# VH-VL binders against COP9 signalosome complex subunit 8 (CSN8): the designs that were tried, part 11

Target 1, 182 residues: COP9 signalosome complex subunit 8 (CSN8), of Drosophila melanogaster (Fruit fly) (q7kth8)
Amino acid sequence: MHLNKYSEVVERLENEEFEQVELGAEVYQQLLAIYLYQNKLADAKLLWMRVPANLRDDKELIQLNLLNIALQNNNYADFFKHIKYEWSERVKSPVEDLLNKQREELFKLMGSAYMSIYQHNLLELSLMSEDELKHACAALNWTEELDGDRVILKPKVQEAPPARGNDDQLLKLTEFVTFLEN
Below, E stands for the ipSAE of ESMFold2; O stands for the ipSAE of OpenDDE; V2 stands for 0.75 times the mean of E and O plus 0.25 times the DockQ between their complexes.

## First folded at step 12 (VH-VL; framework fv_durvalumab)

Design m1 (from k4 with heavy chain Q53Y; at its last look DockQ between E and O 0.34; V2 from the best seeds 0.00; counts 0 for: pae E 5.9 > 2)
Fold by OpenDDE, look of step 12:
Structure m1 (fold): chain C 182 residues (1-182), chain A 122 residues (1-122), chain B 108 residues (1-108)
Amino acid sequence: as target 1 above (182 residues)
Amino acid sequence: EVQLVESGGGLVQPGGSLRLSCAASGFTFSRYWMSWVRQAPGKGLEWVANIKYSGSEKYYVDSVKGRFTISRDNAKNSLYLQMNSLRAEDTAVYYCARDLRYFDSLSYFDYWGQGTLVTVSS
Amino acid sequence: EIVLTQSPGTLSLSPGERATLSCRASQSVSSSYLAWYQQKPGQAPRLLIYYASYRATGIPDRFSGSGSGTDFTLTISRLEPEDFAVYYCQQYGSSPLTFGQGTKVEIK
């Protein structure tokens, strides 16, 4: 169902890109955001290459491309860094969906790679509120323990996701967590 | 502290219109789905409508489709319900509720306002 | 839509007694996406349980939820005077969101 979301919009925008000689930044913004959500990273990369030079200074396009780069490199830290942006109404929906998707992936990764993680680190990375995280952990059957004044989360042992580049993702996440703990 | 305060309820004739408002505070409003849930006098709860973070997605119970419109203003931390073509069966206390939803789940409600009464009567 | 049927309609008990409330779904509720709410007279509902068995913040441990698939249960191990209220179950596994008709727990 996720793959079909925004399909009509994509089709329209792709046709528009094909038919029009000069496009505004808004078409590229929407299309890029949707491609990122749909995990069409190759398409996103190609789309960025097609963006006219005069539009590459568009702040939102630049920001979307930062997300693109982060996703291309399986850099979770950078993704969640760059997602913190005041997005325009035309891209808010796909970007929000993208954020949620990446959160889900993050939790899957944590569940497969870590025995424990400090709550504050996961909050900072995922950009979730404490309440959101609490409920997410419950949904995933994570457990909570206290370490002094700190909360430790223990993921439920799950099979590693078959995702391509899992090792790279884990490395980047580990680096980020290590950074936060120091 | 999370607070939701509804307003705009009142008496209206069948076929009339009414606009409900909900003022939210104590949390980042734009990060949550929001819902309207109603309760007819002496009856149970019925989900009415909800709206996504930015308002890009809206969903309604079938009985109000085409008549009610949910909207939000994140800058004002406000949720709205425009009710048109009101019917007697729309008489209820209308609650503003904060939606919780994670991953592929739909919403449940962790915070509720005290509600505002809408009475549709001739 | 998923229809939730609660039973009994009314449960008359004394303080200190155990209360068992049932919520049956017309079809399986995905991932046990079921919540329980408490509503006291003249008040808004309050979330008690989410994901079938997890207590919301501030909810006493005398409240517990269990079940999966089509059968869910809310248990109050020992009723306190403040527990006499109407209780609703709600599913969020399938659109549209639906509530049970409620169970009233009243003083015997």
Scores: ipSAE 0.201, ipTM 0.728, lowest interface PAE 2.6, mean pLDDT 90
Fold by ESMFold2, look of step 12:
Structure m1 (fold): chain C 182 residues (1-182), chain A 122 residues (1-122), chain B 108 residues (1-108)
Amino acid sequence: as target 1 above (182 residues)
Amino acid sequence: EVQLVESGGGLVQPGGSLRLSCAASGFTFSRYWMSWVRQAPGKGLEWVANIKYSGSEKYYVDSVKGRFTISRDNAKNSLYLQMNSLRAEDTAVYYCARDLRYFDSLSYFDYWGQGTLVTVSS
Amino acid sequence: EIVLTQSPGTLSLSPGERATLSCRASQSVSSSYLAWYQQKPGQAPRLLIYYASYRATGIPDRFSGSGSGTDFTLTISRLEPEDFAVYYCQQYGSSPLTFGQGTKVEIK
């Protein structure tokens, strides 16, 4: 049995938004977080546009919109920067699901580009523990190279490069990685 | 240190029910998939079920589908297995295991509890 | 379903000897999604090797894994007294997850 925990929550929250003329920030917070997790970026953008002006000062809603902007722009660095916010229990679950999804996308992007990175920088960027990173790299058959006492993680170079990729995402990530290494 | 502690095992008649619990500590429980794996006395290991870190996806071995329900409570760092319509062949030690699943692979298990015995007999 | 057949069923060896355990899959295991576990009597299994050849945290380097496709090997280069146990392989490349039947490594 496959149960989608968020489908029922989204349906309830969308009904509340449709039926009411005045909503609290918490409905928008939950809808925005779930839309981002579901990769419903068009819905997320439209939701932000209809948030009443008096609710746009809500701190958590602002932080969720920073994630929204990062995802709309395919900006991994900004995404991982802004997701560090201490999320309320209302949105913690879908935000953590989104974090794990974006980690997977980051590794796929680096693998497709054969991008190398210092272990320390990838730990900081991905917000993973060293043990989590070790297992993820093993899953991808990535290798390690020493540069003095620092570890360089190298994607598998024996695969033919996939034609699939987002040039803008790769450029922004490469610029960020280059910044960290300098 | 990572610790998994199972409870709720016991003796039950065929057709009966049991609920197993697993208390997790020493890691961020809500970041990991979790599994139940069982071992019949004197036999090998069989994966039973797992559940996604958010609780939104659940998978079962065919022999228990419709009878067992896996669930989790991330606020309590707890994993559960509701076992209904128990059969003699369900007799086993049931292990709670931290489930490592990366990308498109299925699961392997880096930490295990000590297990709880379920005996189904008349 | 992928059936894992381990051989031998029992290895009788002395401390200091090399142990070589085989795990054969009924069909290819994708991306070497294969793990090895150690289980001592009355204890839970312990992860030794994942992705065919990577040692888990805290596992001594006398344990090594190799192989691909249908043929996988666990090697213990020099048996210590604490290494006498049952060893299981497990594939996680195809549903359902399956384990081998085990190889018991016992004192000669």
Scores: ipSAE 0.101, ipTM 0.666, lowest interface PAE 5.9, mean pLDDT 85
ESMFold2 (binder alone), look of step 12: mean pLDDT 93; pTM 0.945

Design m2 (from k4 with light chain L97W; at its last look DockQ between E and O 0.78; V2 from the best seeds 0.00; counts 0 for: pae E 8.7 > 2)
Fold by ESMFold2, look of step 12:
Formats: structure tokens, C-alpha cells, sequence
Structure m2 (fold): chain C 182 residues (1-182), chain A 122 residues (1-122), chain B 108 residues (1-108)
């Protein structure tokens, strides 16, 4: 986790926003993508509120805001649905970093909430290949067993989270359970 | 079937330059970090450089920093290594490898090309 | 930089025999971050084992890996004619990612 990643770029882009009368969509696209990666959800929400009306028709900016809304609502299903968009060169890097971060958060959440998980369901949700999933599970020391011809993943036992943090994890689990049952 | 095919090796004089290419097929190239790994004649393996899926992050072993540049073209499923200021110690077979970089910057290599020989001699 | 030292340098065995290859690290490496490769003459390396003990796709059951900390082992339970090659260990827990010098498994 490089918390300072993109800090220099963000400062440059924020200065451009401050100094220009008519700013193009590209500055807002980059800022929004980076804020989402950095988990600066308050800044992302405020950024969207100040985007000029004439720029809100930009297709890529709309797609980035769909990711923003998904993250604001702790909605993994919507996040993975909308991140499939074909991103421009200017936002590819922070969006890929965001995807990887959300995959890691999903694995942590599922590992703390479930004793076992079907491989197929995790492949569908995470947008990973079988090879990618196999390597991610190995890195997390997850094990596997069979239920007939289906593979079941056994997460490593996790330390219980602090009591004050349980409400946020419960919200995320509720959204994930809703996804699985649809 | 995953395939990686290197090209661009050859004989060069010290101080010269070469550009290596690697054509990838059988997998979604843009999903993976890619690496170059080299092997001097009769010697072991040495990781040289890798590059992020988008091309925005690049890492190099110290001995080649400032002289080698890794790059990729995801539209052409191709990986490149621009080698400048070549030295005799750069003589090696250069392999293109699919880099399985996951959590905590872990890098190991599940598929390798056949290699291309670079010889640096007067 | 983590230095990997493989032993023995050469292992002379007959088909059907069991091969045991060692890899020792200069400092502790998580068992999650150790791979083994096979390289036949004139060919590229092939991944055998990753995460110290997980077999790569298409690798026969006779190959197994074990170990942790500074000591890792690759075992070939019953050598086949195609297994005579050089074997390398590689750590990927600390940059730069480094390889051992190799163990050659040759026919007696």
C-alpha cells in the first residue's frame, strides 16, 4: 500500500484546477480516479459536486462517478460491474490500482466472514482468471477442498475486527450477500 | 496456449544499442506484468526489469538502471527492452517472462519465451 | 539482497531414483515467496513450484516442494528420463528477486 502514490500528480492537477478559468474534463477524470484509489471518498464526492454542468456529459467522467457511487455505498457488485469500462490512458494506472485494492479488500472481507467459499463465485465477482485466483489464494495461505466437482476455498482464520469497525464490515457483507443471491 | 517469442538479439560492440521485442499470444497480455530475465552463457538467471500492465510503473536491477528501458504496447501484445551503452557483462540470453506480480510486489514467472542471444564484444 | 545457495551443485542419479535438492537463503524468506524452475539444455526455464509447495499447472505429481525460513527442498520422488535438467530456486519476497546458482541433475 503506497498511500503517497500519485501525491505529486494530485498536487499538480489541483493547482491546474485552481489556476484555470475553463478546465477540461481530463483534469476532473484524473483527480476523481486518483481520489478513489487513495480512498479519499469525501474529496471524490466534493469533486463531483464542483464539476461544471457542461462537463458532466463526458462519458468517461460519468463512468468514474459510477465507481464513486459504488464505493460511497460499499457496493462491490456495482463496482465490479462498472470498472469493466475501457479506460483512457490518463486514468488507466489509478483505475488498475483501485481494482487491485478492491480485490484485496474483497478477499479480506470474505476471509473474515466465511469459513468456506465456492471458487466459481469468487471468480465471477473478482474478475480474476483461475490462475490469478490460485496465486492470490496462495499468497493469503487459503486452502482448498472439493464439493463434488466444485472447488471450495477455505480462508485463513482472521483475527476478529475491533467492535467500532464491525458496522462498516456488516454493511459490506450485506451488499455482497445481496449480490450472491441475485 | 501461452506463447512468448523474443527477437532482436545479435552481436554488438561495447557502447552499442539493441532493442529486444517479445510477441505474446494465448493470454490477455494487458492483464499481466511482464519481465525480462537474462542468463549469461554457462551461468544462472538474473532478473533484469519488469513493467506494470498499463506501462506506468517500471523497475530495473541496479546494474542496468539508466541504460535499459522496458516498454510495452498492449494493442500489439508486445514487450520491448531498449538496451543502450551495452557492456561485455550484458552478454546473455534474454528471456521474456510473464510476471505474476501479486500482493506485496511478489514476482515469479510462470511462462517464458525461448530467449534471444545478445553478445557484446569488440 | 537475499542470496540463494543451492546444494548439491551436481546430483548424479539413475532413472527411478529419488532426488532431493536443497536451497538455502542468506536470510529468512517466507515460504509463500519461493519458486522452483526446471531448465533443460538449450531451453527456457519452466515453473515447477511456487509458494514453496504449490505445483504449477501441468507439472507431474512426482515434483514436490517444502521448507520455510532459510531452508527449502525440491523432491522428485521417482526420476523420469525427462527430469534430467538444471533446477533453480528463486525468492520473490524481497527486491531484487534473486535466483540460486542451480543444481544439475544428471544421469549416472
Amino acid sequence: as target 1 above (182 residues)
Amino acid sequence: EVQLVESGGGLVQPGGSLRLSCAASGFTFSRYWMSWVRQAPGKGLEWVANIKQSGSEKYYVDSVKGRFTISRDNAKNSLYLQMNSLRAEDTAVYYCARDLRYFDSLSYFDYWGQGTLVTVSS
Amino acid sequence: EIVLTQSPGTLSLSPGERATLSCRASQSVSSSYLAWYQQKPGQAPRLLIYYASYRATGIPDRFSGSGSGTDFTLTISRLEPEDFAVYYCQQYGSSPWTFGQGTKVEIK
Scores: ipSAE 0.011, ipTM 0.606, lowest interface PAE 8.7, mean pLDDT 84
Fold by OpenDDE, look of step 12:
Structure m2 (fold): chain C 182 residues (1-182), chain A 122 residues (1-122), chain B 108 residues (1-108)
Amino acid sequence: as target 1 above (182 residues)
Amino acid sequence: EVQLVESGGGLVQPGGSLRLSCAASGFTFSRYWMSWVRQAPGKGLEWVANIKQSGSEKYYVDSVKGRFTISRDNAKNSLYLQMNSLRAEDTAVYYCARDLRYFDSLSYFDYWGQGTLVTVSS
Amino acid sequence: EIVLTQSPGTLSLSPGERATLSCRASQSVSSSYLAWYQQKPGQAPRLLIYYASYRATGIPDRFSGSGSGTDFTLTISRLEPEDFAVYYCQQYGSSPWTFGQGTKVEIK
């Protein structure tokens, strides 16, 4: 993980936010997207609160905030729902990185929570194509089996359980499981 | 069906410039890293450059740094390679390839174009 | 950079025979980040194997990959006429991505 990715950009944008009396939506869009990628969710939340009222109607900012909310709540379903958006060039890079990061987290979660997962469920959630998912599973040493006309994916047994300490995460996982089973 | 079609190859003198293009179809171009890979006549394969989905990140093999520029236009489903200060050793078939890169900075290539020949000769 | 050395340079076999191709890395390739490609004369390379042992879509089961660390093998259990080609290994465990020099499988 590139911990310092976008650090220079963040520094510049934060300085700009500090120095400028009036900022365009572009600065907030970029900062918010980067904060989300960097998992600086508290900063993202605070940033949203600082967004001027006249800019809160900006469609891209609204969309970024939807991602923010989803991440704050560990809501994978909503995240992958809201990530489907035509992003501007100025935020595409961090959003792409965010998507990849969240996919990785999703697969980790699935690997820890499930012994088997139907391919179609994971495809729907992850927004991957079949070939993408195939290669992702290979990367993670997942196996596949056929159940009639359906493909079942079997995650590799991982030794480390997810962090026990987040009741909210467990709740969201339960909701997620329910979603996948229906 | 995934298709990659290269163009722009030809004969150029040392020190000259050439721009290669790759037209992609059959997949969501903007979702993938893309690479150029070249093959000198009768030789093996050499990765040349790759570019991130958004185009914000670009990487090159050392031998072409400062001379080649990779770029893309997602709206046109096109990949480009601007080659300047060409050398004889740059003579090769240049392939456009789709990168697979999901969780890490890893690249292997699941689809290739048929290539375009670049010949650098006096 | 990681240097991949393939052996043999040329493998002369008849249809129906077993082909074993080797790819040795100058240093350990992380997580078996190794791919195999097939290239027929006048054609672009085609992905055969990825992550050392997984067959790409549409690749017959007569092709198999194995190995880890520094030693990798591509096996063609029973050569078909269409299998005579040049085969390349490629590592993507460390930048820059590098290929082996290739093994030519030719008809005896």
Scores: ipSAE 0.668, ipTM 0.867, lowest interface PAE 1.0, mean pLDDT 91
ESMFold2 (binder alone), look of step 12: mean pLDDT 92; pTM 0.929

Design m3 (from k4 with heavy chain D104Y; at its last look DockQ between E and O 0.65; V2 from the best seeds 0.00; counts 0 for: pae E 10.4 > 2)
Fold by ESMFold2, look of step 12:
Structure m3 (fold): chain C 182 residues (1-182), chain A 122 residues (1-122), chain B 108 residues (1-108)
Amino acid sequence: as target 1 above (182 residues)
Amino acid sequence: EVQLVESGGGLVQPGGSLRLSCAASGFTFSRYWMSWVRQAPGKGLEWVANIKQSGSEKYYVDSVKGRFTISRDNAKNSLYLQMNSLRAEDTAVYYCARDLRYFYSLSYFDYWGQGTLVTVSS
Amino acid sequence: EIVLTQSPGTLSLSPGERATLSCRASQSVSSSYLAWYQQKPGQAPRLLIYYASYRATGIPDRFSGSGSGTDFTLTISRLEPEDFAVYYCQQYGSSPLTFGQGTKVEIK
C-alpha cells in the first residue's frame, strides 16, 4: 500500500467544497471513495450528510454510500455485494484500493478465527484470479486441501487467544458465514 | 486462452519517438495491472513500467522517467507505451506482461507476449 | 535496490541430471517474494515459480524452488531436453523490481 496516496487530491477537493462553489456529484463521489479508502469513516458519514439534496439521487453516489454503510456496520457481506458495481474512472482507483484493503482485512480476520472456506467461494467473493489467491494464501501460510475436486483453503493455526476486541471479529465472522453458507 | 500481442517496434534514431501497443485477449483485461519488461540484446530482463487496472497509477524504472508514458484503454483491451527521447540504451525487445500484485508485494508476471524489437541506432 | 546475483553463470549438464541454480539477494527479500522464469532462445520468459516455492499453473513437478531471506534455489530434479534454457530469478518485495542476470543451462 502507498502511503499518502490521494492526499493532494483530497486537499484540492476539500478546498473546492470549502469555497462553497456549486459542485457537481463528481467532487462528492471522489471524496467519499477516498475517505472510505483512508478509513476516515467519520468524515465519510459527515460528507454524506452534507451532500446537496439535488445530488442524492446520483446512482454512483448512492452505490458509494452503500459501501459506506457496510463499512460503518462492519458488514463484509454487504461490502463485497455492493463493490461489484461498475465504477466510473473518477473513483475506480480508490475503490480498487479499498477492495484490496478489505481483501487484506478479510484474510486477516479468517486467519485469526481459523475459518476454512471453499476456494471457489473465496474467488467469487474476493474478485481475485486463482493465481492472485494462491499468492495471498502463500504469503499468509494458508494451506489447501482437496474435497473431491473442490479446493478448501485452511488458514494457519495461531496460538494467541482472542482479546475482548476480537468479539467484534467473531460477530463479523458469524454474519459472514451466513453469507457464505458454511 | 490468454494472449498478449505487441506491435509498434522498429528502427529509430536517437532522440526519436515510438509508440508500442499490446492487444490483450482471453481474460478480463480491466481487472489486472499490466507491465512492460524489456531485454537488451544478449542481456537480462529489466522491468520498465506498470499501470494500475484503472490507469490512475503508473510507475516507471528511473532510467525512463519523464521520457516514457504507459497508458491503457480498457474498452479496447489495449496497453500502450509511448517512448520519447529514445537513447541507444533503450534498444531491447519489449514485452507486454500481465502483472500480479497482492497485499504488500510488488509485481510478478504470469503471462508474457512474444515481444517487439526496438532498435535505437544512428 | 536489491541486487540478485545468480550462480553459476552457465551450467553444462546432460539430460536426466539434477540442476541446482542459485539466486542470492544483496539484502533480505521480504516474505520470500521471489519468482523464477525460464526463457528459451527467441522466446518470451515463462513463469515457473512464485513466492519462492510455489509452481505456476502448468509447470511440471520436476521444477521446485526453495530458500528464504537472501538465498534462493531453483532445482530441476531430472533435466528433460526442453529444460535447456536461461533461468532468471526476480524479486518483488521491494521497489524497484529487479531480476537476476540469468543462469544458462546448456547440454553437455
Scores: ipSAE 0.005, ipTM 0.519, lowest interface PAE 10.4, mean pLDDT 83
Fold by OpenDDE, look of step 12:
Structure m3 (fold): chain C 182 residues (1-182), chain A 122 residues (1-122), chain B 108 residues (1-108)
Amino acid sequence: as target 1 above (182 residues)
Amino acid sequence: EVQLVESGGGLVQPGGSLRLSCAASGFTFSRYWMSWVRQAPGKGLEWVANIKQSGSEKYYVDSVKGRFTISRDNAKNSLYLQMNSLRAEDTAVYYCARDLRYFYSLSYFDYWGQGTLVTVSS
Amino acid sequence: EIVLTQSPGTLSLSPGERATLSCRASQSVSSSYLAWYQQKPGQAPRLLIYYASYRATGIPDRFSGSGSGTDFTLTISRLEPEDFAVYYCQQYGSSPLTFGQGTKVEIK
């Protein structure tokens, strides 16, 4: 379902990239944002390499590339750091979808890696409000407990182990959580 | 405090047009899907339309497709519903509602305005 | 579309009594994507329950939701005077979003 989202736009933009000798930053911004959402990270990397030197100072492109780098490195902390940006209208939709996708991935990762998570850690990382997190946890059938003045979230026990390719992500997330707890 | 305030309702003849507005405050408007839900006098609730944060996606109940247009201005924290070719069956209180969507689910509504009445009558 | 049928249409009870409201779906509602709303006369609806069993912020514990698949229930353990209202269920498991026709809880 997600694979087909933005397909027509991608096709159009890719054709533009192919046909036009000189492109504005807006084409690269849109393509990059969509590629990131579609998890076409190799394509995103290659696209960045094709960005003309005169456009590499574009602030939004730089910001998108920061997301690209974060995703390439499975760095959740950096991703959620760099996603905090006032995006242009042309990329808001795919970036919004990307944020939601990464939140889902974060929760999946956390649910598979931890038996309990402090609410404040997940709030800090996910960029969600307390109310949003409450509803998100409900959606996933997570439970809530109190530890003194702190709220602990307990993910639903999942039978399926995380994908092997998530080891690096888990490491980065663990490092981030450890940092927050100290 | 989250607040939604509808305006623009009134009396209109069949075939006429009306534009509803909803002013949002107390939350980051641009982070949420928004919906219009209507309620005919003495009847139940009916979802009418919703719109994505960026406005790039819009969805409608079948009965209003081609006649109603939902839009938003995030800079003004405003939601709109342009209603054309109005029919008697469109008579209702129209509520602005904040959509909650998590992990690609559809929407339920945690905050509602007080509504604005639209009456379509000859 | 998923049609939600609420029952009974009207429930006449006294304060202090237990209220049980039913919401039946024409087809299974995925992941318990079911919400309950309360609407008092002349007011906008208020969210009570989401994901079938979770209370919205500020909702008293006398309200509880249960159910899955096609059968959902809203229970008010002990009716308070302010609980007399119309209650709607709403599914968000499939498009389009749909509401039940409502159950009116009135004072006997």
Scores: ipSAE 0.852, ipTM 0.923, lowest interface PAE 0.6, mean pLDDT 93
ESMFold2 (binder alone), look of step 12: mean pLDDT 92; pTM 0.930

Design m4 (from k4 with light chain R55L A56E T57S; at its last look DockQ between E and O 0.74; V2 from the best seeds 0.00; counts 0 for: pae E 3.8 > 2)
Fold by OpenDDE, look of step 14:
Structure m4 (fold): chain C 182 residues (1-182), chain A 122 residues (1-122), chain B 108 residues (1-108)
Amino acid sequence: as target 1 above (182 residues)
Amino acid sequence: EVQLVESGGGLVQPGGSLRLSCAASGFTFSRYWMSWVRQAPGKGLEWVANIKQSGSEKYYVDSVKGRFTISRDNAKNSLYLQMNSLRAEDTAVYYCARDLRYFDSLSYFDYWGQGTLVTVSS
Amino acid sequence: EIVLTQSPGTLSLSPGERATLSCRASQSVSSSYLAWYQQKPGQAPRLLIYYASYLESGIPDRFSGSGSGTDFTLTISRLEPEDFAVYYCQQYGSSPLTFGQGTKVEIK
């Protein structure tokens, strides 16, 4: 999406982390949320390791770390499970962006993995309403068909095979397929 | 049922100020971008401003930048438009609209209020 | 900004006739990010079509949208009495969001 989004905020917060001996949970919350959005997962992992012991009981930090773990493991099910949380104003924006980004990736993965997908599976995973999903599918030029009382979504046939050469992408697909088959 | 109800419109002199409100119901307000769209009497539609779910991002049409401020209160399911330094050309019906945004797209609007009339005249 | 020009300005037709409305963009609209709205006198606009060709829920199938790039079309296959209104196109591919000036469909 926006490559430079939150860049100034990150710079400020990183400087604060560097300069201050004692930081509140709010700095780590914001940095962690932004790193997750920016797909800086290595940085997110390292950041969590640097979180002082006295702050590790912070509920929001724990929740953000659950997202971190889910993303590290390419676990879409756990991600969308843990994203359902009442986030503080400090992290709402980056978490919202993270959710949208993850939805987009979900659709891309599903579109590459399946020729047809039941609507109910995508609804459950994406946390979208039926109306939202309808519009999202339109945005991607997906089509709908009926199978009895079930709706089947058909991704747009991409001529180019998905670049399966990326290990990360393969892992994501594997986890995603596992989720759908179980 | 999705409902958007605008209020706060009225007659104001040039250079004056008004604050518009929009009360939303029938959907999870905090999940959507929201916009103001205006329509001068007998004219077409003009997008004015929109605001992100969290309120952290705000965008405006050039003609209102520096004069108008969009804001929201998700706890009250309310959208606001503070209008300062009003001009005659700001005379219009102002609509509150729910934004739909997917992936890399900007906004289109699936639900609209009935609008509130703002008249700027000496 | 992308300027949307609609034509004709006014379309006079009888019920049962086919209506064809044009929306031309000053530059290419990305990914067919174009919507159509209907507005009746004294009412708010109503979404008809999104992503150039997809019909909004609750809208009759006599409405259809087509086009890409710079040229888009709204078609009403058989005009009903309730279809006489002003129609606007809107692009959401580039900032700022912009509308066409509208086409009035009136009864002949």
Scores: ipSAE 0.886, ipTM 0.954, lowest interface PAE 0.5, mean pLDDT 93
Fold by ESMFold2, look of step 12:
Structure m4 (fold): chain C 182 residues (1-182), chain A 122 residues (1-122), chain B 108 residues (1-108)
Amino acid sequence: as target 1 above (182 residues)
Amino acid sequence: EVQLVESGGGLVQPGGSLRLSCAASGFTFSRYWMSWVRQAPGKGLEWVANIKQSGSEKYYVDSVKGRFTISRDNAKNSLYLQMNSLRAEDTAVYYCARDLRYFDSLSYFDYWGQGTLVTVSS
Amino acid sequence: EIVLTQSPGTLSLSPGERATLSCRASQSVSSSYLAWYQQKPGQAPRLLIYYASYLESGIPDRFSGSGSGTDFTLTISRLEPEDFAVYYCQQYGSSPLTFGQGTKVEIK
């Protein structure tokens, strides 16, 4: 994951948006997906606000905006619900990158918030199979133990502060507690 | 049950071409990177190429760059390797492998096909 | 690129003995991005260990992995007849992906 990824594509698409009188939805689809991947949520919000009325009925653009709304509200459950959409080749790459980034952020958040996590809860949220989750947890050097016949995940102790501010993390943690308890 | 079945191997002259195919089943193919790994007769393993879920990113070992092209068709659950300008040193069993990557790691392989033999000989 | 050197080239042991296989990297493998595979004659490789020490599902617990940095070890605590095979290590921390040359574990 590099913040410079897609920079040339973004520049071309932004030039197309500026220079053309009538654009198809595909320019906005690609820009929105890339802005979400780059975590440029302010740019993503502004992009949606300037989408012409005649393009707002585009099904894929609507689905991308559902991801946008979920990210704006720090709603991981809605994000993982809506990312299941079958994306076009135009946006598959940045959407796949976004999914991987959001999984990593989810795991970082849960690892900082909990000493123990039931595997079942993380499986449902992350959209991972049991095998995928086992491998992802190994990548983070998390361990497992049993509570009866249920699997408990043990996150690695984190010493460094997260890259984001404390207020943003508190909002994400409260949303996760609500999700996990449902 | 995860299955990977390679096909398209055979005997070819130096400078010739072959296209390998790998049919995947038992998992959501479009969610995974895929790799080709080869093994020359009596030798060890060499990673050849891999491809992102969408097909938009492709990576190759230096010895095959410009000659081999990896591709995929997610609608058909199929992985391909187009091999051009074949050389004697390309002689190997070619394995299709499911490519696991998490976070900032590169790839390791949890499921392998049975392999298809490519022989480059005059 | 990272070169993986496995030793010994061949390990001749009897069933019931402990096998220790070494994999040495030419430079540090970050975050223990190292896997081990078993390959029997005429078969594809099979994943045993990932991230240096995590056991793949369905692999017997007589297999274990350890190590970090440049030195990694696969241990088979008590050899069974089905464990006589070639074993490869593989790093995935740096491009290009590389495998060791293999260690053959044979009965003698």
Scores: ipSAE 0.435, ipTM 0.769, lowest interface PAE 3.0, mean pLDDT 87
ESMFold2 (binder alone), look of step 12: mean pLDDT 92; pTM 0.929
OpenDDE, look of step 12: ipSAE 0.883; ipTM 0.954
ESMFold2, look of step 14: ipSAE 0.351; ipTM 0.751
ESMFold2 (binder alone), look of step 14: mean pLDDT 92; pTM 0.940

